VHH binders against F-box/kelch-repeat protein SKIP4 (SKIP4). Designs and how they scored, part 39

Target 1, 358 residues: F-box/kelch-repeat protein SKIP4 (SKIP4), of Arabidopsis thaliana (Mouse-ear cress) (q9m2c9)
Amino acid sequence: MACIVEDPQRAGQSNETQIALISGVPDDISKSCLARVPREYHMAMKCVSRRWRDFVCSDEMCDYRNEFNLAESWIYALCRDISGGVFLHMLNPFSSRRSWKRINDYPYIPMREGMGFAVLGKRLFVLGGCGWLEDATDEIYCYDAAMNTWFDVVPPLSTKRCYFACETLDGKIIAIGGLGLNPNAKRTWDIYDPLTRTCKSCSDVNIVPEMEDSFVMDGRIYIRGGVGGSSTAVYSASSGIWERMDDDMASGWRGPAVVVAGDLYVLDQTFGAKLTMWCKDTRMWIHIGKLSQLVMKQPCRLVSIGNSIFVIGKDCSTVVIDVENVRKNKMNGVMVCSSIPKTWDDDIDVISCKSVAI
Below, E stands for the ipSAE of ESMFold2; O stands for the ipSAE of OpenDDE; V2 stands for 0.75 times the mean of E and O plus 0.25 times the DockQ between their complexes.

## First folded at step 22 (VHH; framework vhh_7b18_3)

Design fa3 (from j01 with F58W; at its last look DockQ between E and O 0.01; V2 from the best seeds 0.00; counts 0 for: pae O 13.8 > 2, placed apart)
Fold by ESMFold2, look of step 22:
Structure fa3 (fold): chain B 358 residues (1-358), chain A 119 residues (1-119)
Amino acid sequence: as target 1 above (358 residues)
Amino acid sequence: QVQLVETGGGLVQPGGSLRLSCAASGFTFDDSGMGWARQVPGKGLEWVSRIYDSGSTWYQDSVKGRFTISRDNAKSTVYLQMNSLKPEDTAVYYCAKFPKLSSWYFDLWGQGTQVTVSS
C-alpha cells in the first residue's frame, strides 16, 4: 500500500457567517430558552426570523423539549364532513378556552374511506384508503404539526389497503390487513420504518384477523374483528409473532379502548356509557364509573394525555375523564367529568384521534 | 461521489472501549446532521446517537453516559467513542446522515462496521 499526503491550500473565507438566535447569547443557551416557550406561542416564534422558524420546526427543538420534559400533547382529530371531505381538527387541552380548531392548510386528501391514521413524533400520517370510484391506495401523507404543513411520504405502503388496523409501535408504523384488489391484503401487514424510509411486507395465511379496532399496550398491538370481538389477535413487536389474546380480556372489549399509564380502559356504550379497566393481576374488568353529564353520540374515539381520557364524539363534542380524580369525586357511581364544547362545524364524524407531543 | 465509510470496529472484552470513525465525502458535511445506528442480532435497526450541525448531541437511553458522538468538520469525519462496552452492544454499527432540520430519518447510510463485545 502507498501513502499519499496532500497539502491543499485554503482560500480563507467561503463560509457564511451565522446570525445569533439571540444577540449576545450563545446559540445552545438560546435554544434551551426557546425550548421552554409554551407550544401555543410557537407559531408566533416562527415569525421572528428564519433561524427561529428553522429551530421551532426542527427535530432538534423536540430533542431539547423532551430532554427537559417540556413536551406538550395536543389532540388531532381526523374528521369527515357531510360531503365526505376529510380534514383535521386540533385541540390544545392546556388552553384556558379549550376549543377545537380546524386546520386550514390545503391538504389534498381525496374523499377516501378506511384510511389509517398514525402518529410518530411530531408527525401525523394518513395512509391508504379507498374512494367511491377508486380501489385501495398505498399512498401516505404526513402532516408535520410543528411546520403546520402536509407532505407526501415515500415509499408508499407495500400493499394497497383500506379498512385496516394502523398503529405506531417501536418507532414504526404498522398497517395490518384490510381490503384491496390484492385478495391477500387481509393476510398481510406492512411495517413502515421512517428512519430507513423502507416498507417491509409480511404475511401469514391463517393468523392475521379481519380488522375492526386496535390498540397498543406493552409492546403489542391488540386487534379486534367481527361482532363483539368474535375475532381477536395480538401482534408482538419483539418477536414478530402473532399471539393469542386472553379470553377474559377479549370479553370485556365492547367499545373504544385507550391505554393510560399501561392500563387498558374501555368505554362500553351498550346500555349507557360505562368506563371499565382491565386488571391484569386478577384477569377481571373493573368498573370505574358511568358518565352522567353527557351521552356521547357514536362513534366515539378515545385518546389519553397523562391520566386523562378524552372521549370524542360527533362534531368533536368531548368529555374529559381524569381517571385519578374520578375515583375520588364519584357521586352515586357516576363519574364527575369536564367537557369541551362541540365544534361549530355541524355533522362532523370523527374518524380517528391521536395526540402529538411537541 | 457521495459516501460514508466506517472504520474502527472489532472485538473487545466487556468493559472495554472502541472508537468508531466515519469519513464523509461528496456532500456539504458542515450543513448536515450525522448519526449512528446499529443492527443488533435478532433485533431491528435502531438509532444510537445523533449530532446536529450545531454540535448538539443526543443519545439513546441505553448508551447515555457510555457513548460520545463528536464531529471534526475540517476532516469531514464523525466519531463514536464507546466506553464501558456490554455484550448487548454487539452489533453492526452504521454511520448515517440526516437533513439539517429532520433527524427522524437518515437519508444516507454507510456500509457498517462490526462491533463484538465478548470474552
Scores: ipSAE 0.630, ipTM 0.873, lowest interface PAE 1.8, mean pLDDT 83
Fold by OpenDDE, look of step 22:
Structure fa3 (fold): chain B 358 residues (1-358), chain A 119 residues (1-119)
Amino acid sequence: as target 1 above (358 residues)
Amino acid sequence: QVQLVETGGGLVQPGGSLRLSCAASGFTFDDSGMGWARQVPGKGLEWVSRIYDSGSTWYQDSVKGRFTISRDNAKSTVYLQMNSLKPEDTAVYYCAKFPKLSSWYFDLWGQGTQVTVSS
């Protein structure tokens, strides 16, 4: 379902003889060929012609790449520098020269905190947060990863929120709890539909006010918050209600969480850095391995691509864990990880990380 | 009335010094983190310095070693001593109060005071 952002500039398409995408090749074949070009070259492709640019930036391009299983996941990190400025950084994890790159300056959100970060399709959303003169905002900003551009202000949240949980479920962005001017905000969640540009607000007493972490697993949203992460809840879209999280599962949720191939992993940082996995069958947390504290700069965020967990810490220091390999080798020791060094000298805090497949 | 009032801005030569003061009223000053930000015309706001209720301080790299933030709880006043001023320090300086939620934004700020460093 194409978010028809009516580009006002489409009005003047005079009958200019539609120059073929590739000379002598039907457009459908040309599109198929272009869709097979690796993502790292998409920027260059956009420089070939206007028509190439339009296609590369189109939803049609994404559809072709998905159909052919060509989509490549890159990692995006919402970061804050020492000035309080918020920026988006990008990592191509498959590049031979793995390095973080700063993307275009976030034009509108200097010095915000407590923002939500969500991905839907090829778009990243920055939601809410605490601003310069207010304790919460309802603003939503959208970045298109194919276009490499920020869109202007998208329709806002129904409720101003900061320090809330933000997840994507069933094509919608769910903003859960948080703090704000509205005293009831802490017990509400918003369902934002980017296609319709509408936001629905709901309330439940089981929602905690300040969110520490969240994840989606098996079509449910899990949230942790409260003082010291003492409160947990689970949302089911089918029922539309929040329920108490399993106590055994909740007890092991002691750090950043990520879902890999349907399994829940947690980086437990209470005593060093331990990767743990929730076993659904036994209802127990299993120790997978240890990370060296020397390679991990806290606070860390987790992102998964395929069978790999990316542990992203301060200054975008990144450790990559192959979960399948670690599980097979049952090494009671320090996990073998690859590291991506920091590329800049500035202190950068990683607020949130997500992957986008294009 | 809850307010912050900045004073001490003005024109100074490069290498000179200024001391900014921010008088707070209408709220419990002792429990509040305070800070200074500046804005150059045509540019965004930049954090300059913060002082927490604990007395801990933070400085932007560009001002580190030259500026000193301090507070007097008895007077409900926060200060910014600016030494070795540079033309690049020319900006409107704002005093601000932190909310209880975060140190990255202000829930109250002053009207600002102009600092101009020029030969």
Scores: ipSAE 0.000, ipTM 0.199, lowest interface PAE 13.8, mean pLDDT 84
ESMFold2 (binder alone), look of step 22: mean pLDDT 82; pTM 0.823

Design fa4 (from t25 with L108Y; at its last look DockQ between E and O 0.70; V2 from the best seeds 0.00; counts 0 for: pae E 3.5 > 2)
Fold by OpenDDE, look of step 22:
Parts: structure tokens; C-alpha cells; sequence
Structure fa4 (fold): chain B 358 residues (1-358), chain A 119 residues (1-119)
């Protein structure tokens, strides 16, 4: 039974004489103009008219902005508060008043843990997870960043999962490993295709069950898990197989990882906070710089936008590292960083962070 | 019942051209976004091109400048002109319907037509 998710937008085809988007301007030109408006004003644009709202919320708007290279990346953080509630927070990193904002209550998942967090286009996905009273789930929730709304039930994962790796590759969401009721789930991955809204399950013995971290680089998915992060594997979509990660590379993966302009960076927190980079040519980890522990509240997550790394810790305390500047200044010292202060009084744990370009 | 029937596929040499057609029925064609997707054996379905009800067209980067999507509302037909074909374009091509104001998933698609680019 194909759950015909009735697109809530079907309702209001009133014969309203197609009022031009902009008076006296052809619609195609109007759309082009509207697409050029900065993202910070999109919310206001939605208040102008129904037609404006519909367009701003449409995938067509995103297509225009992408075509014109106007897409702006904002950071989204899946967070847990002291009550156990899960919420989505947003940061516009380009704003003069950089502050985190809580966006809409996560309606469905109080106190879930071990959720996957993925981005495809303008949409955020929250996948799986487990609760105190509930085992692993296969549920997928979707948030549209342009619409600023949660969608109801997206087709579920093929396998119920919690504490799994979740990445986007080639327009698909890949859910890897994790814990679940199915003992075989530990050695499986799901490929979710949003185009067809289908999920395929695959299995490989090289998958580690408890995932700690993952990243995508050069079209491959890297995963780390096991006791103390002792197990690593690499997935290639072309081959469809998991291979062992290079030992030299794996040895330096001692914290949150992020890829910036094709290069892998790791925040090594074993002895302080050190940013390290994997050099592909020399096959060695290079020390880039140190972060002050005073500015970092663990646990930290990393997100990259352009040449900047955002280190997001407890209470969404954020440190911004310009990688290009740090690399140029070869200063073996404390990295010059900008900080975004905590804006909440409550204790907030950052579960995962992603960037969405609209 | 929604039906999408693709035609125009075949064997062509590298650098050649094909024109795909999709006859649509069972829904209000003028109000629907349409598109083409393709699937390489062993790979997932990927969108190639889409055309909104407004007539706005968009293309995957790999086909930009080579492929042209168009629609004839009077005939309830969507077309894909494929020029400068490459071996990498070898796939089953599917005509697809998008939900209103959305292009992130296909609500309907056809049976597909095989396009083979080979010397």
C-alpha cells in the first residue's frame, strides 16, 4: 500500500486570477529576481502573498538559487536539552548578529537517542533512534528548511537502528550499522533514495556495530566505531563494498572529523584540543593548531562551510576556524578563532550538526 | 490512472543525438512538474532534467549544455533532446512526474526506455 502522502499543498487551487508575482513583470523574470533575495529575508518574503510563499518554499526557488550560485549555507544542530527533548537549532554564520535560534519543536521524538542526522538539498532528515522505553526505530522525519516545517512520516528505514552512522552520498542517505533488535542490523547499511522514497538494505561483515563518527571524502564514506573507536571501514559506492581503512589514516582519527575543500581535519581532544589534517601526499597527520580548552565545551561537533570549520560544543558554543588563514600563518601556536557565545541558559547537548544551503 | 509512456530510446554512437518523448495521461498535465531520470545498471535512479509547470527548466550538471527538456501541454507530452551523447549517458531513461511545487521525489514514473551510447 503506497502511503500516498497527500501533499498538504493541494488544497487551495482557487481560480484566483493568477496575480503576477510582481506587477508588470513576467513571472520568469520575477522568479529570477526573487531568487536573488538573500536567505535572511525569505521568511519575510513568504508574508507578501500566497504566490510568493509558494515560490519561496518551492524546489523551484532552490533550483534558481543553485543555478545562480546564490545558495547560502546555514548550520543546523540537532540538540537535546536537560528535559531530554530534542530540538533543532539554526545558525546563520554570515549574520552580523551571529546567534543560535531554536526552530520549531521536534514534535515526535521526546528523549530519543542515537538518531541519525542527514541533509539532502534543502531538507534535513532525522533517522532512527531509541528511547528509554522504546527500542531502535526505523522512523524518518523530514524538515524542510525553506518551508520551516516538519513533514510527517517519510518512508521508514529498512532496518531499525540507533547509534548508527548517517551520511549523504550521491543524493542518497546511507544509514550504517548501529544497534537494534535485529542482531543482523549491526552489519548492515540502508540506502535511502528520496527520489523513489525507497530504502534498500545491504550487509557487509566489515561494518562495525557501534558507530562513533563518520565522514564523506572523495566519494567514499569513512566510519569509526567499536570499543574506543578501534574499528574503521571505508565504503565505496562504485564497488558497493566496505574495505579496511588505512592504518596510518585511522591512527590519527581521534575525534570529530570534517572535510574541508577535500582535506580531512580532525579535532584531536586526547591532550587538549588540537586541529590536525591528513596529508594525502605524505600519508601523515599534520598538526595545524591548538584550541583553547576554555572556549570548547565537550562534546564537540564539526561542520564546514567554505574554508571555515565550525566547532560546536555544549550549549551550542561555537568556535570558528578559518583553515586557510591558519595554514598560511604556519603558527604552531594557538589558532586565532572567532567565537559565538552561548545564548541559552539551559544545558544543551549537541547531538549532530549539518549545513543546509538554500 | 496515471500513465507515463516513454519512447525514442535506442542505440547511438558517441556524439550522436536522440530525442525522447513521454506521453502523459490520467492527470492534469499543465499543473504538474515533469522530468527525466535515468538509471545505470547497479546504480540508483538519478534525476537528469526537470521542467516545472511554469516552464522553468533545470538540468543535472553532467548533462548541462547537451540535453534540453521541453513540454507540450496541448499534447500532454514531455521531451528530452539529447545531443552530444557520451557512453556515460547509457542508461534506462524514465519519464517522471513531480508533486506540486516539489521535485525531490517522483510520485509517478514510466517503464523507461533504454538509451545505449556505444561505438
Amino acid sequence: as target 1 above (358 residues)
Amino acid sequence: QVQLVETGGGLVQPGGSLRLSCAASGFTFDDSGMGWARQVPGKGLEWVSRIYDSGSTFYQDSVKGRFTISRDNAKSTVYLQMNSLKPEDTAVYYCAKFPRLSSWYFDYWGQGTQVTVSS
Scores: ipSAE 0.716, ipTM 0.899, lowest interface PAE 0.8, mean pLDDT 87
Fold by ESMFold2, look of step 22:
Structure fa4 (fold): chain B 358 residues (1-358), chain A 119 residues (1-119)
Amino acid sequence: as target 1 above (358 residues)
Amino acid sequence: QVQLVETGGGLVQPGGSLRLSCAASGFTFDDSGMGWARQVPGKGLEWVSRIYDSGSTFYQDSVKGRFTISRDNAKSTVYLQMNSLKPEDTAVYYCAKFPRLSSWYFDYWGQGTQVTVSS
């Protein structure tokens, strides 16, 4: 919270009758009105009173905003600096001046690699990873994007793992494969259920040995692994079955992938940045356009919001591709895109990017 | 000790109605959010409905318009009125309590009550 408007109760909320949220207005009406305030102003709302701060930070606020279809997606990038420190950057894509902001430093995980990054509701989860000369960990850390703070207690994974695929599907976080020896993480997956605070481990021979990339489409998790991405598999949560991926689909998965409105896009950077789309009807990859490599250092991460693909590279340098606009105009080579400046911090690697809707 | 006890489950025909009740004890009911979740056979748990200490109610899309959650603070009881029941509503229904401010989980659960929708 940036400031306190009124003297707060010393021990937090008491059992005494609270002052109305807005004088002369029933609280349910007040909450309906407050839930309509754009997300960029939520920090200021926390300064009005303890009751306002509690509501803005609550799951109830999220429920109201979802009910009204007012949820706004912001992008969070899990980053590493040259010293190995891990932290978050955040981007409000709806601001007129779109710029990355560094979030307060991550709690003590200075040398973790191969961590999973997942979103559920208003919360970001950083899972597993490994330190130098040590086996993988089962630790889970949680950042609450409404409170803008790290969460005190997060139950661990069932299986210690690093360098694994991590996706959210059907309200659960699924951690797939990777490295870990006690127990062996290869060809296993953990299903973390946040409602019950439980995690269970499963195994299947069809899971690839090492993860390179993953995406979620149509209720299924697609994974790619092995040397040079030579192995692929598909997980269907409804059946619990792992299957082989379509060979033609797999052949074009030569870079980071993202799903926009049910359509799969891949950024292929072998001869310059080329955006391609999987066409289900013809089982072919369609060339959408080229993106200049002059401003985008690899590795790049993709995240979508609406019809826009955000291509996020080193130092959080970002290019925004509006796929609807590109599709309406005949493409003749190079895509016309907007850009977002890199952050002030230099030599920052982006480990993973996700969006959080509040 | 926090205790949640569900009642009111049973067998009902498609299109029928059923009312579940959850008696709560061992905590300050008026300050707590409550909800219902269900376990469909062979699947994980899914939330059904939430009611906050303020009285605000929210529903999963699949039950919206058919189910109504309510609470009686004087009796420390939460209810789920289920109308227009379908075979896919067959599940064990759990009453749950969640932490007041921000919750990504329910912190206490009842024993569950079976609801079966069949001709």
Scores: ipSAE 0.423, ipTM 0.795, lowest interface PAE 3.5, mean pLDDT 81
ESMFold2 (binder alone), look of step 22: mean pLDDT 83; pTM 0.843

Design fa5 (from t25 with Y105F; at its last look DockQ between E and O 0.50; V2 from the best seeds 0.00; counts 0 for: pae E 2.9 > 2)
Fold by ESMFold2, look of step 22:
Parts: sequence; structure tokens; C-alpha cells
Structure fa5 (fold): chain B 358 residues (1-358), chain A 119 residues (1-119)
Amino acid sequence: as target 1 above (358 residues)
Amino acid sequence: QVQLVETGGGLVQPGGSLRLSCAASGFTFDDSGMGWARQVPGKGLEWVSRIYDSGSTFYQDSVKGRFTISRDNAKSTVYLQMNSLKPEDTAVYYCAKFPRLSSWFFDLWGQGTQVTVSS
């Protein structure tokens, strides 16, 4: 007959209880419940206990919310004030009172121009750029939207660059072309992989010079460059192959672009402001409608959430276009849109906008 | 010495099963998240599965329902049960660690074990 020897310290510790997330509820069930709370209440949840704060700020909560399709998209605008300082504004488009709010606890970031702005999960990345006294940098900063904190990213970009195309594809950040101390920056692209914390550089002699705008559609990065958008190219991240953009598609890309449910929309502000959509089947641009003759100060940036396009101009003045409804409903050829007032901050330029789903 | 050591790789026929093990040493295993990633020939590195210190599990869409991650904290070991294997699952599989509360990157990697699915 064999005996089991019991550890005296382990026996005493086996009777201890840990404070539950929710009294009387197993933690896995508690986490499922907490993950279902609307994002607008997450700040209040952080005040309940340290365990609640840790979970709300964790990637585990994001994984739960993504698994159950509960993620909510909020809009973040990268802005510059009159002094050249760079900061974020945030918009909850689902709040009963929709207004832009400046993000607190902004760290010192040197004055920069031509920065990249990208999103992975709950994190926003500000990459590269150049200062008035210096050429381009390779620095990367990250804002964690759940924790409301900034941190430095290591490693930096492989190539110092500014005025480059910057997009997220397949869980990686891709920084394409631009200017910098390395004169070949315009013919390279960096692939930043957050999973491994690596950045590698690739090159091709035929890369489009001077990056002006970009968008992602169907697993490819579309790039417009050159003076007035005279050059275009398409990058397939799965193969690393560069292709020529359809000439008819390129000809109508005359303003900021956004993809809504797989369809490409462009706001052409050449004379007035009109929204157009690229029709793949006919290879034609379709006129959707005009924006109101109300003053919308340039430059404008576009972000989509669901079937809505947010047009964000100076001081974060915003117009919301529901693309399904505006096809049906116009007033004198003008799209019927809602608006969100500008920020109270004075003289703010909007550099770039992205949505973050948590 | 801090390390992760994978075992259990090998050659298997399509539709077969394989169980990978990863022994951890040199850090507090119970406080860490663990995961698996794979290097697919010609396609690059991708994550496969995560298991948090809480026991919560998550999977890449391409392996959901076929792969199961588990952990044994007493043995400081994480497992990947791989069922209904397909040729596209052929890869070097890496065991990896992520810190509590954060899975946005893996901060410790094993050397990998080859899994080959072919006739």
C-alpha cells in the first residue's frame, strides 16, 4: 500500500481564496460578461478594482470582444496645433453626444512633418517624419487606446523616412517610399512585424516616388504619388509584387479615398465637393452626390465605420455620409448628411485619421 | 537559463494528428501567456494560437476547430493538439511566451519544430 505525502505549505495555501472579479462567479464567466460591456463604459470599469482595470486594458479583453464580434470602432485624429505640437483627438461616433475630445497625458513628441499613422488592434502607431532642423527619423511611437498611454517602439524603422505611404496589412505595418537621409528611401519599403518586433527593408527600382495618399483594398495597398497624384502603383503584400494601377481607376482618384464594404470611394474637391465610387465591373467612376455647399475647410481626411464615411476637415469639423441612404435621398443634388461640430481647440490641422476597434 | 523547447514535430499524412509539446524553464510560467506561431514555407510567420495565464484560449481562423492549445502549469508545459492536418499546415512551429495582459508581441521564442503533412 502506497501513501501520498502532502506538502504542509501547499495544504495551507490550498485553503486560500483569491478575490473574484465578480463575487460568486468563476473568472472565465466574469470575463465573458465584462467583455460585453459597451466601450463607452470601459473607463468606469477601470475604477472598480485593480483586477478590473487590468482586464479592461488587456489584450485578453480584445480577444474576447473580437471572438464574439463585439468590437466598437472609435475615430482617432492625428493633429497639429499652431505651435507645431502633435497630439490626438478622439471621437466616439456612437455616443449620444458626439464630440471630439483631446486625449490626455500626451507625451513630448518632437515637431514632425510627413509622419506615418497606422493601426494594429487597439494600438495606434506614429512613424517617422522629419523636423525643421533635421532630416527624417526612424522613430516609432505607439498609443494604446485601452490603456490611454504612449510608449516608444523598438526596433525603429529600418529606413529613416518622411512623406511616405503607411498602411496596415496582414497584421504588419508597411512604410513605403518617402524621403530621408538615405536617398534610396523612395525605392524601399519597410515591413514592421509587431509579433516578432522586427523591421525589414525591401527595395525595387520601380517604386512610385513621393507618396501623397494610399488605401488598402482586397489585400493590396494602392498608392498615389508625384505632384498632383501623377503616379500610381499597387502593392500585393502576400507576394511582395508591385503592379500597375488600372488607368481608369487612377484617373478618378482626385482626392482622399476610403473603402466601405469593399467599395472604393473618393471625395473630389477640385470644384465643389463630390463623392464618387469606383465600379469594378464597368471600370467607371459613379457619381454618388455632392456635399453641402457649407464651408468644409481643407485638407479633409476620410474614415469609414460600417456604411458611414466620416469626412474630417480643419479643427476636426466633421460630416457623416451614410452611403446607402445618400444614394436614395438627396436635396437639390446634395447629399443629406449629419455633422459633428469642430473641436474647441484653436487652429488645428488634421494630419491623418484612423479607426480603432476595441 | 530561460528557454522554450518544442518537441513532437514530424511527418504525418493528411487527415492525421500530431501533438506538440513545449517545455518552459527559467521564468514564472504561471504568470505568462503562451502561444504557438508557425513559419509557413513561402508565406512568412503567422500566429496560430494563444493561451492566457487565465486559461483562456484563442485561435487563428484557419485552425479553429482542428487545433487545441492547452497548458499544464505544474509541468511548465504548453501543448498544441493538431487534428485533421492539411498540407497547408506544413511549417516550422514555434512555442512562444507573451507577458501578462499583453499579447501584441511574443517576447521569448523556442527554436521551432518541423511539422510536415504529406503523402
Scores: ipSAE 0.497, ipTM 0.825, lowest interface PAE 2.9, mean pLDDT 83
Fold by OpenDDE, look of step 22:
Structure fa5 (fold): chain B 358 residues (1-358), chain A 119 residues (1-119)
Amino acid sequence: as target 1 above (358 residues)
Amino acid sequence: QVQLVETGGGLVQPGGSLRLSCAASGFTFDDSGMGWARQVPGKGLEWVSRIYDSGSTFYQDSVKGRFTISRDNAKSTVYLQMNSLKPEDTAVYYCAKFPRLSSWFFDLWGQGTQVTVSS
């Protein structure tokens, strides 16, 4: 029974003479024009009319913006406050007034830990997690960045998971390992396909149960876990198999990782804060630069936009590193970084960060 | 019965052309976004092309300039003209319906038609 999710918004389309989006302008041209409006004004656009709202919130809008290379990446952070509440924060990194904003209260997940955070298209997903009194969950929550709304009705994971790796690959969300009541969950991964709204569970003995970090590079998922991050594995979608990660590469994975323009960067926090890059050709880790410890509040998460790495720490304190500039200016010194101050006095822990392009 | 039925698939040589058709029934076609997706064995579904109720069309980069999506509302049919076919285009092609405001989920898809591009 194909659950025809009746779009609740279909009911009220009375024969209202489809008022042109823009008076005197064909709709296709109007849409093209509207699509060119910067993302910061999309909220205001939604206030113009119902039709404008619907278009701005539509995937059609996204398609136009993508077609015209107008998509703008904003950073979203899943955060936990002192109360244990989980919230979504947003940063427009290109704004003249760069500041973090709290978007919406996460209504359903008070005090959850070990949640996965993934992005597909214009949507953010919060997956799984556990509470103090609750075992691992299979719940998935979806936030549409264009609509600025949460959706409750998303098919669950096949396996209840917390403290698992979560990545997107080939239009699918991959939930890997983690903890739960099901002992088998530790060696399993779920493939969630939003197009079909199906979740497939797979198993591999090479999966480590406790995940610390993960990244996607060159169409592969890299995971690090185990006691002290001692275990690494690489997943290839083409083979569907998990393999051992290269020892040389694994040896330098000593902190949060991010891929920028195909290259792997790691913030090594063992002795200060060092940005390192994996050189594929030489199979060596290269020191790129040092960050001041004064600017970084641990724990830190990394997000990349273009050639920039955003280091996001406690209270959403953010340092921006231009990788291209740093690579060119091999000054054996402290990297020149821009900083975005924290906006809240409250202790906020950053759980995970992702970018969404709209 | 709500259904999509694809036709037009087959074997074609590299550089050749095919035209896929998808006949829709059981729903209001005019208000529906339609699209084509394809699946290579062992791989996930990927979008190929979309056409909204407004007539706006979009294509995956890999097929831009080669494929053309169109619709005939009177016939409740969506078409995919595929030109300059490549071996990489070999897949099962599915006609799909997606919500007006979102292409996030398939509301409906056909059984698929096999397209094979081989010398």
Scores: ipSAE 0.355, ipTM 0.745, lowest interface PAE 1.5, mean pLDDT 85
ESMFold2 (binder alone), look of step 22: mean pLDDT 83; pTM 0.844

Design fa6 (from t25 with S32H; at its last look DockQ between E and O 0.66; V2 from the best seeds 0.00; counts 0 for: pae E 3.4 > 2)
Fold by ESMFold2, look of step 22:
Structure fa6 (fold): chain B 358 residues (1-358), chain A 119 residues (1-119)
Amino acid sequence: as target 1 above (358 residues)
Amino acid sequence: QVQLVETGGGLVQPGGSLRLSCAASGFTFDDHGMGWARQVPGKGLEWVSRIYDSGSTFYQDSVKGRFTISRDNAKSTVYLQMNSLKPEDTAVYYCAKFPRLSSWYFDLWGQGTQVTVSS
């Protein structure tokens, strides 16, 4: 009865089996019912039958859940241990027993640095990076969160890159700048289009991004480089054009950033960890609250789900901040909402974190 | 020979309708999801609609309520009924096939058919 991970390339089993999903129920009705099952039970559903496993792992189930507005976001953290090994941790933020769990990797992810990390639908992508004594690579690995398996992505990036900005925008993955064999990599960006399985390389001689941080807001990718944030730029997907970032907005971007309901939040760690928000109307940064360093260890990454910001530090120690609740409380002070224990994989660094909705 | 052949494109005024057809051959049509994507002038390729082998249909938000995808497995044909057409719907429309158990990408594309919506 034990559910096991299977090869996603099992071409011998398919949806043409003719076995009803639920005895006596038309398959379209069955699929509508199954798609409503909470995500935490999807692993168990895969053990019921081959047809259930195929549906739970399918993009059709994701489409049904999106149509019903039932998609549930879980957090995935790309981590590195002391030996240099790269792996994923996963957190179900809705579980009563919230804890980080290591993903059982089928392939060994190469020991690389400066890799990109992006999400598209139910899939996580790990891109590029540098090996020991090697320059950058163009390789892409994909983890399918419904199938719980890894595979190579073809084609690779058009430009070998490490230490670059990597974001998903309008159904495409965009890899920006960085280091590599091409000395002009910092002036180029690759657009990976999953529909065509193609990668297009673009360049602009006037863009000089230094890759330190990035975020996506309102159909645009914001990037920041350097210690003072003096090298900032904005990519607009609708026009394909690079724009200058608002100087007042850039001045307060001094740490990891996340967008919640169209509002930009930054964890500014220059003078003790404080959460700030960009107010578009006044063009000013406002103080939301301060985080106690006793609760978490730096460096930190941010990810949001709904109105909650997850601050994820060393060993995946996590503080959860509800910004709706924060708005009801006094701002400008030490603020801690709730915490999630660190993982049992002590001495790990979180490279990047993203949410995956299924 | 594996192929997808689109027909039914053309010039239409805003508010008008068109019906695209896509004839498939050389593969087990009944076992695969199908879809439509479009290449908008000056922009990239975007998905429009998909229909699974089960008959389940899904649409990009911008066309929901105006476009209807359907399939006829006996004729190995996919259709796209486009109503209330707008100038922004002007594009080359491609019929495409999903690999088995996936809709993350299309692994076979037709030649495309031009749809132009202008006054």
Scores: ipSAE 0.436, ipTM 0.802, lowest interface PAE 3.4, mean pLDDT 81
Fold by OpenDDE, look of step 22:
Structure fa6 (fold): chain B 358 residues (1-358), chain A 119 residues (1-119)
Amino acid sequence: as target 1 above (358 residues)
Amino acid sequence: QVQLVETGGGLVQPGGSLRLSCAASGFTFDDHGMGWARQVPGKGLEWVSRIYDSGSTFYQDSVKGRFTISRDNAKSTVYLQMNSLKPEDTAVYYCAKFPRLSSWYFDLWGQGTQVTVSS
């Protein structure tokens, strides 16, 4: 019985004469116009009328903005505070007043650990996790960035998981490995399809348990796990199999990783903070620059927008690296970075960060 | 009975054209967005095109400029005109219905129609 989760909000469509979105303007043109409004004003737009609200919150709005190449990427961070509470924080990186904002309380999961964090379209997903008193879960929570609301439970994962890798590939969420009650969970991955609202479970012996990091590059998922990150694997969606990662590439994966314009960058924190890049042609890791330890509070997560890497650490302290600029200036020295200061008095740990384009 | 029935699939040469039709019944067609998805054997479903209740149309990048989605509310039918077909377009094509006021997922699917593009 497919629980038709009827979106409760639309019950009241009384026969109200469909008031034009914009007076005197056809709706198609109105929609096109509204779609061009910058994301920072979308909240205000939702206050104009019910019809405006509905459109701004709609997938149609997102489709228009994507079609017009108007989508703007904001950064979202899943964070844990000192109380163990999990919260979502948001950063508009293009704002003149760049500051992190807490957005809505995560209603359902106090003190969960080992959660997956994924983005599809305008939606953020929090997957799985475990609590002090609870084993691994299969629960999936969805946050709509346009609506600025959490949705109730979406269909669960096929396997209960915590401390697993979570990536988006080809419009699907891939949950890989992790810990759970099922001993076989360590060697399995789930493919969640939001379009069909189905989850498929697969297994492969090459999957590494206890995932530390993952990234997507060139249509493939790379995972690192095991004791001290000693194990790596690569997934290809075309083949559906996991293969061993190249040893040379794996050797330099010594910290959080991010892909920028098709290139892999790693923040190596073994001896200070070094940004390194994997050169596909030479099959070598290249040193790009150093970050001051004074500006970085570990643990750090990386997110990329355009040609910029956002290094997000404790308390959401953020350093922004322009990769293009750094590459051009070949400065073997300390990278010139911009910083976004901590805005909270409380200790906040950043669990995971993703960007959402709307 | 709520159902979607696809027609128009078949074998076509590269560069050829097909027109798929999907007849809807059992629900208020005008209030729902519709779409086409396709599935290659062994691969997952991918959306191809969407048409909202408003008539706004959107396409996957792989089919932009080649495919055209349209709807006839009077006939409760959605169409997919496929031009300049490529071997890569070979798949089972499914007509699908959006839930009310959402395009996030499909809540109703047809049985699918086979499209084969082969020389």
Scores: ipSAE 0.804, ipTM 0.925, lowest interface PAE 0.6, mean pLDDT 88
ESMFold2 (binder alone), look of step 22: mean pLDDT 85; pTM 0.853

